# Designs tried in a protein design chat: VHH binders against Acetyl-coenzyme A thioesterase (ACOT12). Part 14

Target 1, 210 residues: Acetyl-coenzyme A thioesterase (ACOT12), of Homo sapiens (Human) (q8wyk0r340to549)
Amino acid sequence: CIHWDISKQASLSDSNVEALKKLAAKRGWEVTSTVEKIKIYTLEEHDVLSVWVEKHVGSPAHLAYRLLSDFTKRPLWDPHFVSCEVIDWVSEDDQLYHITCPILNDDKPKDLVVLVSRRKPLKDGNTYTVAVKSVILPSVPPSPQYIRSEIICAGFLIHAIDSNSCIVSYFNHMSASILPYFAGNLGGWSKSIEETAASCIQFLENPPDD
Key: E = the ipSAE of ESMFold2; O = the ipSAE of OpenDDE; V2 = 0.75 times the mean of E and O plus 0.25 times the DockQ between their complexes.

## First folded at step 7 (VHH; framework vhh_6qgx_2)

Design m6 (from k01 with R27F Q99S T100P K102R S103G T104W Y105L R106T S107E E109S E110A; at its last look DockQ between E and O 0.01; V2 from the best seeds 0.00; counts 0 for: pae E 13.5 > 2, placed apart)
Fold by OpenDDE, look of step 7:
Structure m6 (fold): chain B 210 residues (1-210), chain A 124 residues (1-124)
Amino acid sequence: as target 1 above (210 residues)
Amino acid sequence: QVQLVESGGGLVQAGGSLRLSCAASGFTFSSYAMAWFRRAPGKEREFVAAISWRGGSTFYTDSVKGRFTISRDHAKNTVSLQMNSLRPEDTAVYYCAASPYRGWLTEESAYDYWGQGTRVTVSA
């Protein structure tokens, strides 16, 4: 996990974005599940499992980008999130968040400290980026109330299809410590991902009123 | 009652300077990020600058970087915008805004409270 350094905030934020792009660009993704608007890919590497969830969304890409980049809204559609609070604004496109997760099996709930870095597409581009990674922030140390978890590399790539639709791809470089809670079996795991993806699509196509 | 009252606007020549001020009342000032937005004639309102609730983070729209400086005074519950090297394209009504502990500060939707605005006119 990377130590947050305000003096290097630009480089750390850019690295966050680049890490997600590299993950997305990897070869060897295998189709695990296909549902109506949802496709799940997995990439198994040595001691690492990565997941790619592709969603077809009937919403403008820029709207999806705004909604997904605001992690304070994540608990509205993702059951793995109980709360997500802004710790600090690093820049206009980078924020630090404190995340809490649901309690499982009467254990302590998990929490995370993450850097979220969002980027609009370049000129003539059609891809929005929302990158996420855990950082060590001295002002938010681990607490006995939580199990501190870590996201190595995760986020969203949002590709505009037309003016009213987009493809939302979620990526996560997964370890046992990264994912808050999935079912203990492969079938349950896939179903849980599908349900979360469906919830995400519903949220994006029917955004709550501000 | 929540109030944001802007001041300091006026007419200035290109290359000149102005200092805008916003006085906040009716809410816990120290818990809010503060920002300046502006609306030029015939254009939509746009983000200019923001400062975090603790004042540790500031950021600006690209067009004003190096020229504008946002600051806040917790003792006086004020936020200021120092505008140097003003250009005709900076002509606009400038609005002070307050955001709670949420959202992206470049987005208007992040802000709950708005001032009435102060007019800045930069002549060529």
Scores: ipSAE 0.069, ipTM 0.551, lowest interface PAE 2.9, mean pLDDT 91
Fold by ESMFold2, look of step 7:
Structure m6 (fold): chain B 210 residues (1-210), chain A 124 residues (1-124)
Amino acid sequence: as target 1 above (210 residues)
Amino acid sequence: QVQLVESGGGLVQAGGSLRLSCAASGFTFSSYAMAWFRRAPGKEREFVAAISWRGGSTFYTDSVKGRFTISRDHAKNTVSLQMNSLRPEDTAVYYCAASPYRGWLTEESAYDYWGQGTRVTVSA
């Protein structure tokens, strides 16, 4: 897990984005589910399970990017997030968040400290990027109320199709700390993943006013 | 001490209208998303409509789109469901629900607080 250091912000931001792009480019993704606008893939590497959820969304890509890169809005559509609070507005493209999650299987709830890094497409590109990874921030140490957890690599790649639609791909390289619950109940999580994806589509197609 | 109290149920003829109301107390109403679910006799409870915490976003199940309207009133701490062009298949017990998550969600498990329900019967 990487220590946050403002003097290295640019390299940490770029590394965050590149890790997501490398995860998306891996070979071996297998289709697990195909329903209507949602396609779910998994990738197993030893004891690590990665998930790719591809969603077809009737919303402009730039709007989806704005909405998904603002993690304070994540709890509005994703029931796995209780709160997402900004620790520091580092720059237009990088923010630090403290995230709390609901109780899972009677364990103490988990929390996260993450760097969110975002990128608009370069010239000739059509892909927006929102990358997320955990960082160590001494000013926000682990608390007895939570089990400090880790996101190795997660985020969204948003591919514009036309002026009113896009493909939103969510990737998550899950940490060992949540793998046993998720993997051991994968059938139940498959339904939950589909419902969360549908909720994401609904949110992006019917966004809040502000 | 959290309470959700539905009212406005009753008997109406097909094609008629009815307005359900849900009074909320014991929590900060303006921080919660609200929804209506319904249970027809012999069936499982199903999602009907939801409204985000500030009212900026709404969602409806397909069978009620264009006929039902969900709204909320922060001054009165109420959420309402205006039900127009009622059909016999709308006959059900209607439940008000509240979620601490700010966006609208269609999953029953996302809602922590529930009312006892109000009965709607549509004849014809």
Scores: ipSAE 0.000, ipTM 0.197, lowest interface PAE 13.5, mean pLDDT 84
ESMFold2 (binder alone), look of step 7: mean pLDDT 89; pTM 0.907

## First folded at step 8 (VHH; framework vhh_6qgx_2)

Design n1 (from m2 with R27F Q99S T100P; at its last look DockQ between E and O 0.01; V2 from the best seeds 0.00; counts 0 for: pae E 15.2 > 2, placed apart)
Fold by OpenDDE, look of step 8:
Parts: sequence; C-alpha cells; structure tokens
Structure n1 (fold): chain B 210 residues (1-210), chain A 124 residues (1-124)
Amino acid sequence: as target 1 above (210 residues)
Amino acid sequence: QVQLVESGGGLVQAGGSLRLSCAASGFTFSSYAMAWFRRAPGKEREFVAAISWRGGSTFYTDSVKGRFTISRDHAKNTVSLQMNSLRPEDTAVYYCAASPYKSYYRSEEEYDYWGQGTRVTVSA
C-alpha cells in the first residue's frame, strides 16, 4: 500500500492511472459470463484473481465518467459500499475518500482509504479513466471499529461508442480481503457481479437529480 | 446427488508425507473453487488451502505454507493436497469443500458442499 505524500501527488496519481491501464492491458482474460449487456472476464495469476466487468450503457460517456468518478454516489448503486466520504480534494481530478463496507462474513465492517484519479480522453480519444487505489493516510488511521482493507488496483475505463452510449469496464485486482464483498451473497460469484453491474447500468442510465 | 469423497488419510510419522484426494461429483466441478479444511481434536474447523476454479491461483494458511500443495484435475474432477514435512499439529480430520465463488475464501460459510472428511494422524 502506498503512503500518501501530497508533495508527490502528481506522480502518485499518475501511477494510479497507469496501474489501471496496465491491468486492463494484460493478456489472458477469459470470458466467465455473458448476460445481456454484461460480460464478465477473469484473469487468474498466482495468488491473484482479477475481474473485468464490461457493461454496455445507454448513456453518454462523459456523463458516466462524471457519475462514476464521484465515489460519494457509489453507495447508491453498489451494495458493497455503505458510505463514501471525501477526505480531501487533492486536485480537480484526484480525490481521497474514506469508504465503509457492510458486514458480510467478518465480525466488523471493512473500511478503506482510497485515491481516486480520473482522466478525460486524450485529444481525439474516446476513453475516460477512473482509477482507484488504497493509500495510507496518517490523518485517517485504522480504527478498532473497522477492519482496514485495501484496493490494490481497480477502476473504470469508459469508452464512448456514440454520443449517447458507452462501454463501462470495471477492473479489479482483487485481494483476499475484499473478494467476499465482490463475490456477493449466496447467489454465487457471477450472479452477484451481474447484479451489481446491472445496478450500475441502471444508475448510469437513470441518474439521480443533483 | 452432490458428493465429495476424501481419501488418502492415515497414520504417518512426523516429517513424513501424505497425499489426500477428493473426488467430486454431482455438480459442475470446473465452476467451483475447491478447498481443504481441517478440524483438530478439540478445535474448530480451520481453513488449510484453496485453489481457484481454473486452478490459476492457490492459497494457504500460514502454518502450512511451503509444506502443503493443493492441486486439481479437471479431467478427473479431483482436488488433491500434497502434505510434506508433516507435524503432530497437522493431526486432524481433513475436509474437502467446494465454493461457487470460484476464488479464494477462508470462511467455511462460503462453501456449499463438503466431504465427510479423512483422518490424518501424525505421530511424534
């Protein structure tokens, strides 16, 4: 886990983005499930499982980008998030969040401190990026009320298809500590992911009023 | 009928080796992560090792790392646990388990199917 240093904010944030891109660019992804507008891929490596959830969304890419990069809204559609509060706006495109999770198989709920780094497409590009990575922030130390968890590398790649639709791809380099949350309930691993993805699509296609 | 049948247990001397096997039937084996748990006398059941649904990832409890190896054979619908450098504290009934979550989980609540267990006794 990366120790947060505001003096290195730019490099840390860029590294966050690049890590996600690198994950997405890996070879060996295997189709696990295809259901309607949702496709799930998995990549198994030694001691690591990564998931890629592809969603076809009937919403403009820039809107999806805005909504997904605001993690305060994530509890609205992702049942794995109870709360998400902004700790600090490091820059216009980099924010620190404190996240709490529901109690699943643990005695205590999990919490996370994450850096969210968002990037718009390069000129003539069509891909938005929202990268997520846990950081160590001294101002938000672990609490006895929570089990401090971490996201190694996760986030969204949002590819514009046309003016009113996009592909939202979620990636997660899953660690053992968060796998139960992403796997969901007794409905099964794939089913749980599908349900979350469906909820995400619904959220993006029917955004709440600000 | 779902069935997990363990075999390979027995008495072995400390420092010895043993290979457990679990034969699975009645469900789509390739879609499940598989694991081994154990229950020592007077203790609660604990996680030992797990292997992902496709076998690309393996996980172990700390006390068995470097000594135990979990593997699976999709053609035979079996999962195995190679146990080397056995210790008296490894004495337990070993259970095979299957999880629909396809990946590593330590909690037994995440496993839908269980075998009846095979006894492993390691003498000093």
Scores: ipSAE 0.000, ipTM 0.277, lowest interface PAE 11.8, mean pLDDT 89
Fold by ESMFold2, look of step 8:
Structure n1 (fold): chain B 210 residues (1-210), chain A 124 residues (1-124)
Amino acid sequence: as target 1 above (210 residues)
Amino acid sequence: QVQLVESGGGLVQAGGSLRLSCAASGFTFSSYAMAWFRRAPGKEREFVAAISWRGGSTFYTDSVKGRFTISRDHAKNTVSLQMNSLRPEDTAVYYCAASPYKSYYRSEEEYDYWGQGTRVTVSA
């Protein structure tokens, strides 16, 4: 887990974005589910399972980027997020967030402190990037009310198709600890991911006001 | 014992202002998102506004945007709703609500704790 250091903000933010792009560019992604607008891929590496959820969305890519890069709106569509609060606006394109999650199998809910880094396409490109990873921030230490958890590498790549549509790809580099559970409950797990993806599509196609 | 107590309701003419307050006790206030809902005579209870647990994010239903402001004070364990440019359609009982989870959705089911309500009447 990376220690946040404002003097290295640019390199940490660029590393965050690069890690997501590297994950997306790996070989060996295999399709595990295909439904109407949603395709789910997995990638097993050593003892790590990564997930890629590809969604076809009837929304301009720049709008999807604006909505998905603002994590304060994440709880409106993603049931895995209870609240997302900005800790600091470290730049126009990089923010620190505190995130809380619902109680699952533990006595306490989980929380996260993350760096969200966003990037618009280069001059001739069509891809927007929203990368997220956990950082250690001394001003927001673990709290007894929450189990401090970690996002290793996750985020969105948003590819414009035309002026009114895009492909939104969500990636998450997951711990090997869920591999046995995934294998034993594949149908239930895939359905939960599909439902979350459908909620995301609905949100992006019917956004709230700013 | 969790307790949410609203105050500040009353009668006001259209175009006037009121400030509602909700005093919270029996839980760690800084760990909860807070919201206001309202129930007009003969209508369903509806979402009005919400504020994140540290106060960094606020959300409003469309009909009150620009007129109402939600805020919170962690030193006093209170959440407030400043209501400006009031209209007769704002007449309702206003309820304070709290949730550690899914605090930004309009669904009443996402809020664990509720106050008894305070009446706001806006005359034409």
Scores: ipSAE 0.000, ipTM 0.139, lowest interface PAE 15.2, mean pLDDT 82
ESMFold2 (binder alone), look of step 8: mean pLDDT 87; pTM 0.900

Design n2 (from m2 with K102E; at its last look DockQ between E and O 0.01; V2 from the best seeds 0.00; counts 0 for: pae E 10.1 > 2, placed apart)
Fold by OpenDDE, look of step 8:
Structure n2 (fold): chain B 210 residues (1-210), chain A 124 residues (1-124)
Amino acid sequence: as target 1 above (210 residues)
Amino acid sequence: QVQLVESGGGLVQAGGSLRLSCAASGRTFSSYAMAWFRRAPGKEREFVAAISWRGGSTFYTDSVKGRFTISRDHAKNTVSLQMNSLRPEDTAVYYCAAQTYESYYRSEEEYDYWGQGTRVTVSA
C-alpha cells in the first residue's frame, strides 16, 4: 500500500490510472461466467487472482463515467459498500474516499481508504477510466472498529458503443484480504459478482436524480 | 486468427427478403462481438448491425431499423442478418466482422477480422 503524499499527488494519481490500464491489457483472461449482458473473466497469476467483469449498459458512456466516478453513489448499487465518504478532493479528477463494508460472519466490518482517479478519453481516445487503489492516509488511521482492507488495483474502463450505450468493464487485482469479502466459495463469489454487475447496470440505466 | 465466411447474398426484388450468414472458424466465436458492414457501389463501407458477445445486445444503423435483424448461434459459430423489406439502396457488398474487445461497435477500425463479403442486389 502506498503512502499518500500531497506533494506527489499528480504522480500517484497518474500511476493509479496506468496500473489499471496495465491490468486490463494483460493476456490470459479466461471466461468464468456468462450471463446476459454480463461476462466474467478471471486471470490467475502467482498468488493473485484478478477479475474482469464486462457489462453491456444502455446508457451513454459519459453518463456512466460520471456516475461510476462518484463513489458516494456506490452504496446505492454495490452491496459490498455500506458507506463511502469523501475525505479530500485532491483535484477535479482525483478524490480520496473512506469506505466501510458490511460485516461478514462474526468478523468486524472492513474499511478502506482509497484514491479514485478518473480520466476522460483524449481527443482521439476511446476509453473513460476510473481507477481505484488503496492509500495510507495519516489522517484516517486504522480503527479497532474496522479491519482495514486494501485494494491493490481496481477500476472501471468505459467504452462507448454508440451515443446511448457503452461497455463497462470492471477490473480488480484481488488481494487476499478482499477475496473473502465477495463470497466464501467460488460459486458464491461468481454469483455475488453477477448480482453486483446486474445492480450496477440497473443503476446506470436508471440513474438517480442529482 | 479467425476466418469469416459470408453467404446468402443474391438478387432480390424490392420488398423482398434475404438472410445472410457468416461462419466463423475456430472455437473462440463466443468471445467476439460480431457485426455486419456494407459497401454500396461508389460509397464507403458503413456500419449495418452489431451483436454483443452473448447476443443480448444488438445495434443497428437507423436506415435498417425495423427491417434488419442480427442474430447469432453459438453452437454453430454463426452470425446472421435477416433482411426484410429490402430497398434498392440496400444494394451492397455485405461484410461480416468480428471484434475482440467490445467497443465502438459502429467503427470499422475496431474490428479485427473480416469476411470476403457477399453481394446483395435489390432491384426496383
Scores: ipSAE 0.017, ipTM 0.257, lowest interface PAE 7.9, mean pLDDT 89
Fold by ESMFold2, look of step 8:
Structure n2 (fold): chain B 210 residues (1-210), chain A 124 residues (1-124)
Amino acid sequence: as target 1 above (210 residues)
Amino acid sequence: QVQLVESGGGLVQAGGSLRLSCAASGRTFSSYAMAWFRRAPGKEREFVAAISWRGGSTFYTDSVKGRFTISRDHAKNTVSLQMNSLRPEDTAVYYCAAQTYESYYRSEEEYDYWGQGTRVTVSA
């Protein structure tokens, strides 16, 4: 996990964005589900699994980018997030967040401290980027109430189709493990991903007024 | 196309013991948790026990606490269920399941891979 250092803000921001773009550009993504406006892909690399959820959205790409880059709105549509609070506005395009997640199985809930880095398309481009990576921040140390967890590489790539629609792709790179495990599709978990993706589409097509 | 294969089922008298085993085969994949579920004749499938692979935590339905023990063998890529003090109401087909993402352990909808089942019959 990366230690946050304000003197290296620009390189950490670029590294965050580059990691997401590299994950998305990997070969070997396999479709595991296709329903209506949602496709789910997986990528298996030895003992690690990455997930790509592609959503067709009837909303302008720039609006989807604005909504998805504001993580304070994430709990409105994503049931995996309880709270997302801004720690610091490091730059116009980079924010630090503290995130809490719901309690599972009566264990302690998990929390995260993340850098969110965003990018608009370059000249004549059509792709917006929202990259997310955990950082170590001394002002927000782990606490006994939570299990401090980590996101290695996650985020959204948003591709404009036309002025009224876009493709929103969510990526998440799972943490590595050397324990032997099973490979294949995301059966029951796939239904939960589909429901979360549908909620995302509805949120983006019917945004709140603020 | 991950395969889970249960074994160790059979006929046993009330008060007896059985050990179920679940072996995994297929391509290498990360699994967050493994569990046992069971379906008694004429009933819906219900949660029995789970073990968190990463944290070593174990969970049990109330009716089996103190009688059943879930464990894992990392080297053999197996999960076992030791069933002691068996009762006729434990009669069921027992299924092994695996979860690739952290989620609720007790809900069958949250498990990605399932075995074919092994029958356990407990006679009075």
Scores: ipSAE 0.000, ipTM 0.398, lowest interface PAE 10.1, mean pLDDT 82
ESMFold2 (binder alone), look of step 8: mean pLDDT 82; pTM 0.862

Design n3 (from m6 with R102T G103S W104Y; at its last look DockQ between E and O 0.01; V2 from the best seeds 0.00; counts 0 for: pae E 19.4 > 2, placed apart)
Fold by ESMFold2, look of step 8:
Structure n3 (fold): chain B 210 residues (1-210), chain A 124 residues (1-124)
Amino acid sequence: as target 1 above (210 residues)
Amino acid sequence: QVQLVESGGGLVQAGGSLRLSCAASGFTFSSYAMAWFRRAPGKEREFVAAISWRGGSTFYTDSVKGRFTISRDHAKNTVSLQMNSLRPEDTAVYYCAASPYTSYLTEESAYDYWGQGTRVTVSA
């Protein structure tokens, strides 16, 4: 886990984005589920399982990017997030959040402190990036009410199809994390992912007025 | 009520060309993405090409890229598939399909309306 340091903001931001791009570019992703508008891929490495959820969305890519990069709206569609509060706006492209998650299996609820880094496409590109990773922030130390958890590498790549539609790809490097995933429960895991992806599509296609 | 009527299929020699056409009626054509799928003898139906509802984006399966071109004509409510450099493995029944969705253009389950199909046979 990386300590947040404002004097290294640019390099931490770039590293966050590059880690997501590297995860997405790995070879060996295999399709494990295909349901209307949603494909789920997995990548097994020695000690981890990574997921890639591909969602076809009837929303302009720039709108999806704006909505997905604002984590204060994440709880409106993602049941794995109870609250997402901005700690520091840092810059237009980088924000620090404190995130809380629901209680699962009698454990205390989990929390996270994350850096969200975003990028618009370069000159003639069509892909938007929203990268997420945990950081250590001394002003927000772990507290007894929560189990401080870690996102190693996660985020969205958003590819424009046309002026009114896009493909949203969510990636998450999984090992032991805040999500209710364990090696032995593949069936329940896939359904939860499919339901969350469907909720995301609905949110992006029918965003709140504010 | 909705009708998709394919035409333009037939027998053609390898290396030749065909142009398939699909006439659409019973729905607002400009609000639907359009696609071509095909079913070869003994195989499942597979995606060939799709075009977004305003025509801004086109998609092709790898085996037809550079040889097939999908287009749509909003004045005639038609979608077409120009098929060049045909190969015997292109032999199939070709189906026109329409989707009210703006995404999932390569997957069969996104398409609610289907034509009866037109047979294309490419002889060696």
Scores: ipSAE 0.000, ipTM 0.095, lowest interface PAE 19.4, mean pLDDT 82
Fold by OpenDDE, look of step 8:
Parts: C-alpha cells; sequence; structure tokens
Structure n3 (fold): chain B 210 residues (1-210), chain A 124 residues (1-124)
C-alpha cells in the first residue's frame, strides 16, 4: 500500500491506471463461469487469485464510465459496499474515497481508503478506464470500528461496442486478506460475483436519477 | 457424504518413488483446493503440498521441493502426489485434504475435509 502524497498526485494516479492495464494484459486468464451476459475469468498466480468479470451492457460506454467512476453510487448496486464517501477530489479524474463494507465473517466491518483514477480513451480509442487502489492517508487512519482492508489493484475497463452498448470488465487482484471475506466457498464466491455483475448491469442499463 | 479416499501408500526403499492418489466425492471438487499433509511418527501433522482449485498454482513445503509433484484431475475428481527420491524422513501417514480457500493453503485450519490417510514407509 502506497502513502498518499498530493505533491505526487499525478504520478500516483498514472501508476494506478497503468497497474490496472497491466493486470488486464496478463496471460493465463481462464474462463471460470459463463452465464448469459456475464463471463468470469480467473488468473491464478502463486498464492494469489485475480478475477476478471466481463459484462455486456446495453448502455453507452461514456455513461457507464461516468456511473462506475462515481464510487458514491457503488453501494446502490454492489452489496459489498455499505458506504462510499469522497474524502478528497484531487483532480477532475482522481478522487479519494473512504469505503465501508458489510459485516460478513468478522465481528467488525471492513473499511478501505482508495484512490480512484479515471481516464477517457485516447484519440481513436474506445476504452475507458477506472482504476482503484488502496492508499495510506494520514487524515483517515485505521479505526477500532473497522478492519482496514486493502485493494492492491482493481477497476473497470469499459469498451465501447457501439453508440448504445459496451463491455464492462471488472478486474481485481485479490489479496490473501480479501478472499475469505467474500465467501468461505469458491463456488459460492463465483455465484456472488455473478449476482453482483447482474446487479451492475441492471444499474448501468437503468441508472437512477441524479 | 463427503469422502476423501487415499491410496498408493506402501513400503519403498530410499531413493525410490511412489504415487499417492486421492479420490474425492460428496462435494464440488472443482471449487476446492486440494492438498497433502503428512504425520510422521511422534510428530505433528505438517503441510506437504497443495494445488489450487483450478490447478494453476502449486505449493510445496521446502523439504519436498523438487522431489514431489502435486496434480489434480477434474474429470476424475482426484488429486495425486508423485513422490520421487524418497527419504526415510518422508515416512508418514499422508492425508488428502480439501479447502474452499485460495490462500492460507499451508494452514491445516483452512481445510474442511480430510481423508483417513495412507501410510508411506521409506526404508534406509
Amino acid sequence: as target 1 above (210 residues)
Amino acid sequence: QVQLVESGGGLVQAGGSLRLSCAASGFTFSSYAMAWFRRAPGKEREFVAAISWRGGSTFYTDSVKGRFTISRDHAKNTVSLQMNSLRPEDTAVYYCAASPYTSYLTEESAYDYWGQGTRVTVSA
């Protein structure tokens, strides 16, 4: 986990984006599940499991990008999020969030402090990026009320298919500390991912009013 | 009912080879990491090897690295342990185990299901 430094905001944010791109580009992704508009891939590395959730979405890519990059909206469709509050808007495309999670296997809920870095596609490109990683922020120290968790590398790649549809790919480099949190059974974990993905699709195709 | 049934144990001379097999039933095999543990006489059970749920990752205790190979067959719901260059210190009852987790596979507590074990004896 990196220490947040506003003086290095640009480099840290760019690094966040690049990390996600690198994760997505890795070899070894294997199909784990295919259900209708959702495909789940897994990448097994030594003592690490990464997940890639591919969603076919009937919404413009730019809209999906706006909705997914606003983490304050994530609790609306992701049951793993109880709250998500903006700590700081460091730039137009970079925000710091404090996230709280529901109580699952632990007596205390988990919380996270994350940097969200979003990027529009380059000229002639069709891929939007929303990168997420945990940062250490002195102004938001760990609390006895929460178990501080960490996202190493996660986020969304949103590929425009046409003017009204896109592929939303979610990536997460799962740490050893997070995996037990999702499920005590990998089968159940996959089902949970599918459900979350379905919820995400529904959210994106039927966005709430601002 | 969940069952893990080990086979392939026996007596072998030092430097020899043995292949253990474990047949799994009663649970979703593809959703579990599989492992081998062993308990030597007078010692506590210890981790030997593990293979991830999809078989993409393998883990070994240091003493067996380069000598033992764990593998799994999803079609047959089996996990195997190829043991080469066996040593007297490898003498133990070997247990097959299943874990629903992807991490902490060296920890005994991570495993929900256990076989009854198969005895491996390596003579000097």
Scores: ipSAE 0.006, ipTM 0.281, lowest interface PAE 11.2, mean pLDDT 91
ESMFold2 (binder alone), look of step 8: mean pLDDT 87; pTM 0.890

Design n4 (from m6 with R102E L105Y T106R E107S; at its last look DockQ between E and O 0.01; V2 from the best seeds 0.00; counts 0 for: pae E 8.4 > 2, placed apart)
Fold by OpenDDE, look of step 8:
Structure n4 (fold): chain B 210 residues (1-210), chain A 124 residues (1-124)
Amino acid sequence: as target 1 above (210 residues)
Amino acid sequence: QVQLVESGGGLVQAGGSLRLSCAASGFTFSSYAMAWFRRAPGKEREFVAAISWRGGSTFYTDSVKGRFTISRDHAKNTVSLQMNSLRPEDTAVYYCAASPYEGWYRSESAYDYWGQGTRVTVSA
C-alpha cells in the first residue's frame, strides 16, 4: 500500500491512472461468464487473480464517467459499499475517500481509504478512466471498529460507443491474500458480480436526480 | 524458467544487413507482445521495434522505419528483426523483450522479460 504524500500527489495520482490502464492492457483474460449486457473475464497470474467486468450501458459515456467517479454515489448501486465519504479533494480529478463495507463473514465491517483518480479522454480519444487504489493516510488510521482492507488496483474504463451508449469496464487486481475468497466457488462469485453489474447498469441508465 | 536468447549479431559494413533472432521459452509466447530494444555505447537503452501478441501490428522508432522489420513465428516461439541499410549509428547491443501488455510498446517498464542481448557493430 502506498503512503500518501501531498508533495507527490500529482505523480501518485498519475500512477494510479497508469496502473489501471496497464492492468486493462494485459493479455490472457479469459471469459468466465457471459450474460445479456454483462461479460466477466478473469486473469490468473502467480498469486494474483484479476477480474474484468464489461457492461453495455445505455447512457452517454460522459454521464457514466461523472456518476462512477463520484464514489459518494457508489452505495446507491453497489451492495458492497455502506458509506463513502470524501476525505480530501486533492484536485478536481483526484479525491481521497473513506469507505465502509457491510458485515459479511467477519465480526467487524471492513473499511478502506482510497485514492480515486479520474481522467477524460485524450484528444480524439473515447475512453474515460476512473482509477482506484488504497493509500495510507495518517489522518485516517485503522480503527478497532473496522478491518482495514486494501484495493491494489481497480477502476473503470468507460468507452463511448455513440452519443447515448458506452461500455463500462470494471477492473480489479486481487492479491493472493484474498484469493481464497474467490477460489472454489467461481459460480457463486460470478453470480454476485453479475448482480452488482446489473445494478450498476440500472443506476447509470436511471441516474438519481442531482 | 523464462528465457529469451538473442542471436544473429555481428560485424557488418554500412549499408549491409543483419537478421536478429530471439528464441523464447518458459512462458506463453502467444500472450506477449515482443520487442527489440538497443543500447548504444554511452547511451541509454532505447526502443527499436515491437510486434503485437497476434503479430498483426508492428511499431518502429522513427530512425529505423523503412529499414528494419520485426516479425514473429508462433510455431517456433521466435521473434526476428530484419535490419537492412545498416548505419554506424545502429551499432548497439540489441535486446529482445516480452511484454504482457498490449499498447505499451515503447515503455521499457512494460516488459517483464529480457534477453542478454546480441551485439551489432556497423562499420563505416
Scores: ipSAE 0.034, ipTM 0.351, lowest interface PAE 4.7, mean pLDDT 91
Fold by ESMFold2, look of step 8:
Structure n4 (fold): chain B 210 residues (1-210), chain A 124 residues (1-124)
Amino acid sequence: as target 1 above (210 residues)
Amino acid sequence: QVQLVESGGGLVQAGGSLRLSCAASGFTFSSYAMAWFRRAPGKEREFVAAISWRGGSTFYTDSVKGRFTISRDHAKNTVSLQMNSLRPEDTAVYYCAASPYEGWYRSESAYDYWGQGTRVTVSA
């Protein structure tokens, strides 16, 4: 996991964004589920499982980008997130967050310290980027209350279709240690992802007043 | 041949005001975000204020918020820092900086071009 260093902010931000783009550009993604507006792909590389959830959303891309880049809103639609609090507004494009998650099979819930890096489209481009990765931040050390966890590479690529619609692609480069568990329960796993994606679509199409 | 030239520094009594100006040349000013940093003697340079390349977003360090105002003038290729209610703790060399990134940034690593600085001294 990368140590956060504000003197390297620009390079860490660019690296975060480029890691997501490289993940999305990999070959070998296989469709494992197609339902209505949601398509789920997986990519297996040795002991690594990556997931790509493609969603068609009836919302302007710039609005989806604004909503998805604000992780304080993530708990409103994603049941995997209990709280997301800003640690530091590093720049207009980068924020550090502390994230807590619901308890899994053990008694201790998980937490995360992440860098969220965002990018608007390049000139004449149509793609927004919201990249997420864990960082080590000495001012927010692991706590006995939580199991400090790690996001290796995750985020959203948002492709404008027209003024009122976009394709939102979520990517997550998952730990190799969870591959055996997914292989044994693909049906339940797929259903959970589909429900979360549907909740995301509903949130983006019916955002709260902020 | 990029130049950032600060001006407007000087000696002022606490509670007073100064306006710093930074004249920019040798690059497309409207495509750069601008910032002010400062360095007190014997200390590291610290962020003060930044403004996006079109002027739509600003950010200030907490110690100056409400007292300092950053602004830019695309017609004159200048960025300014209006400093009100000055305190002895504001004594420093103030540097103008330019970044190719679109928004405001507080990290020095985001800035490619720097001025030589203008000294501000605030007496008790």
Scores: ipSAE 0.012, ipTM 0.462, lowest interface PAE 8.4, mean pLDDT 85
ESMFold2 (binder alone), look of step 8: mean pLDDT 87; pTM 0.893

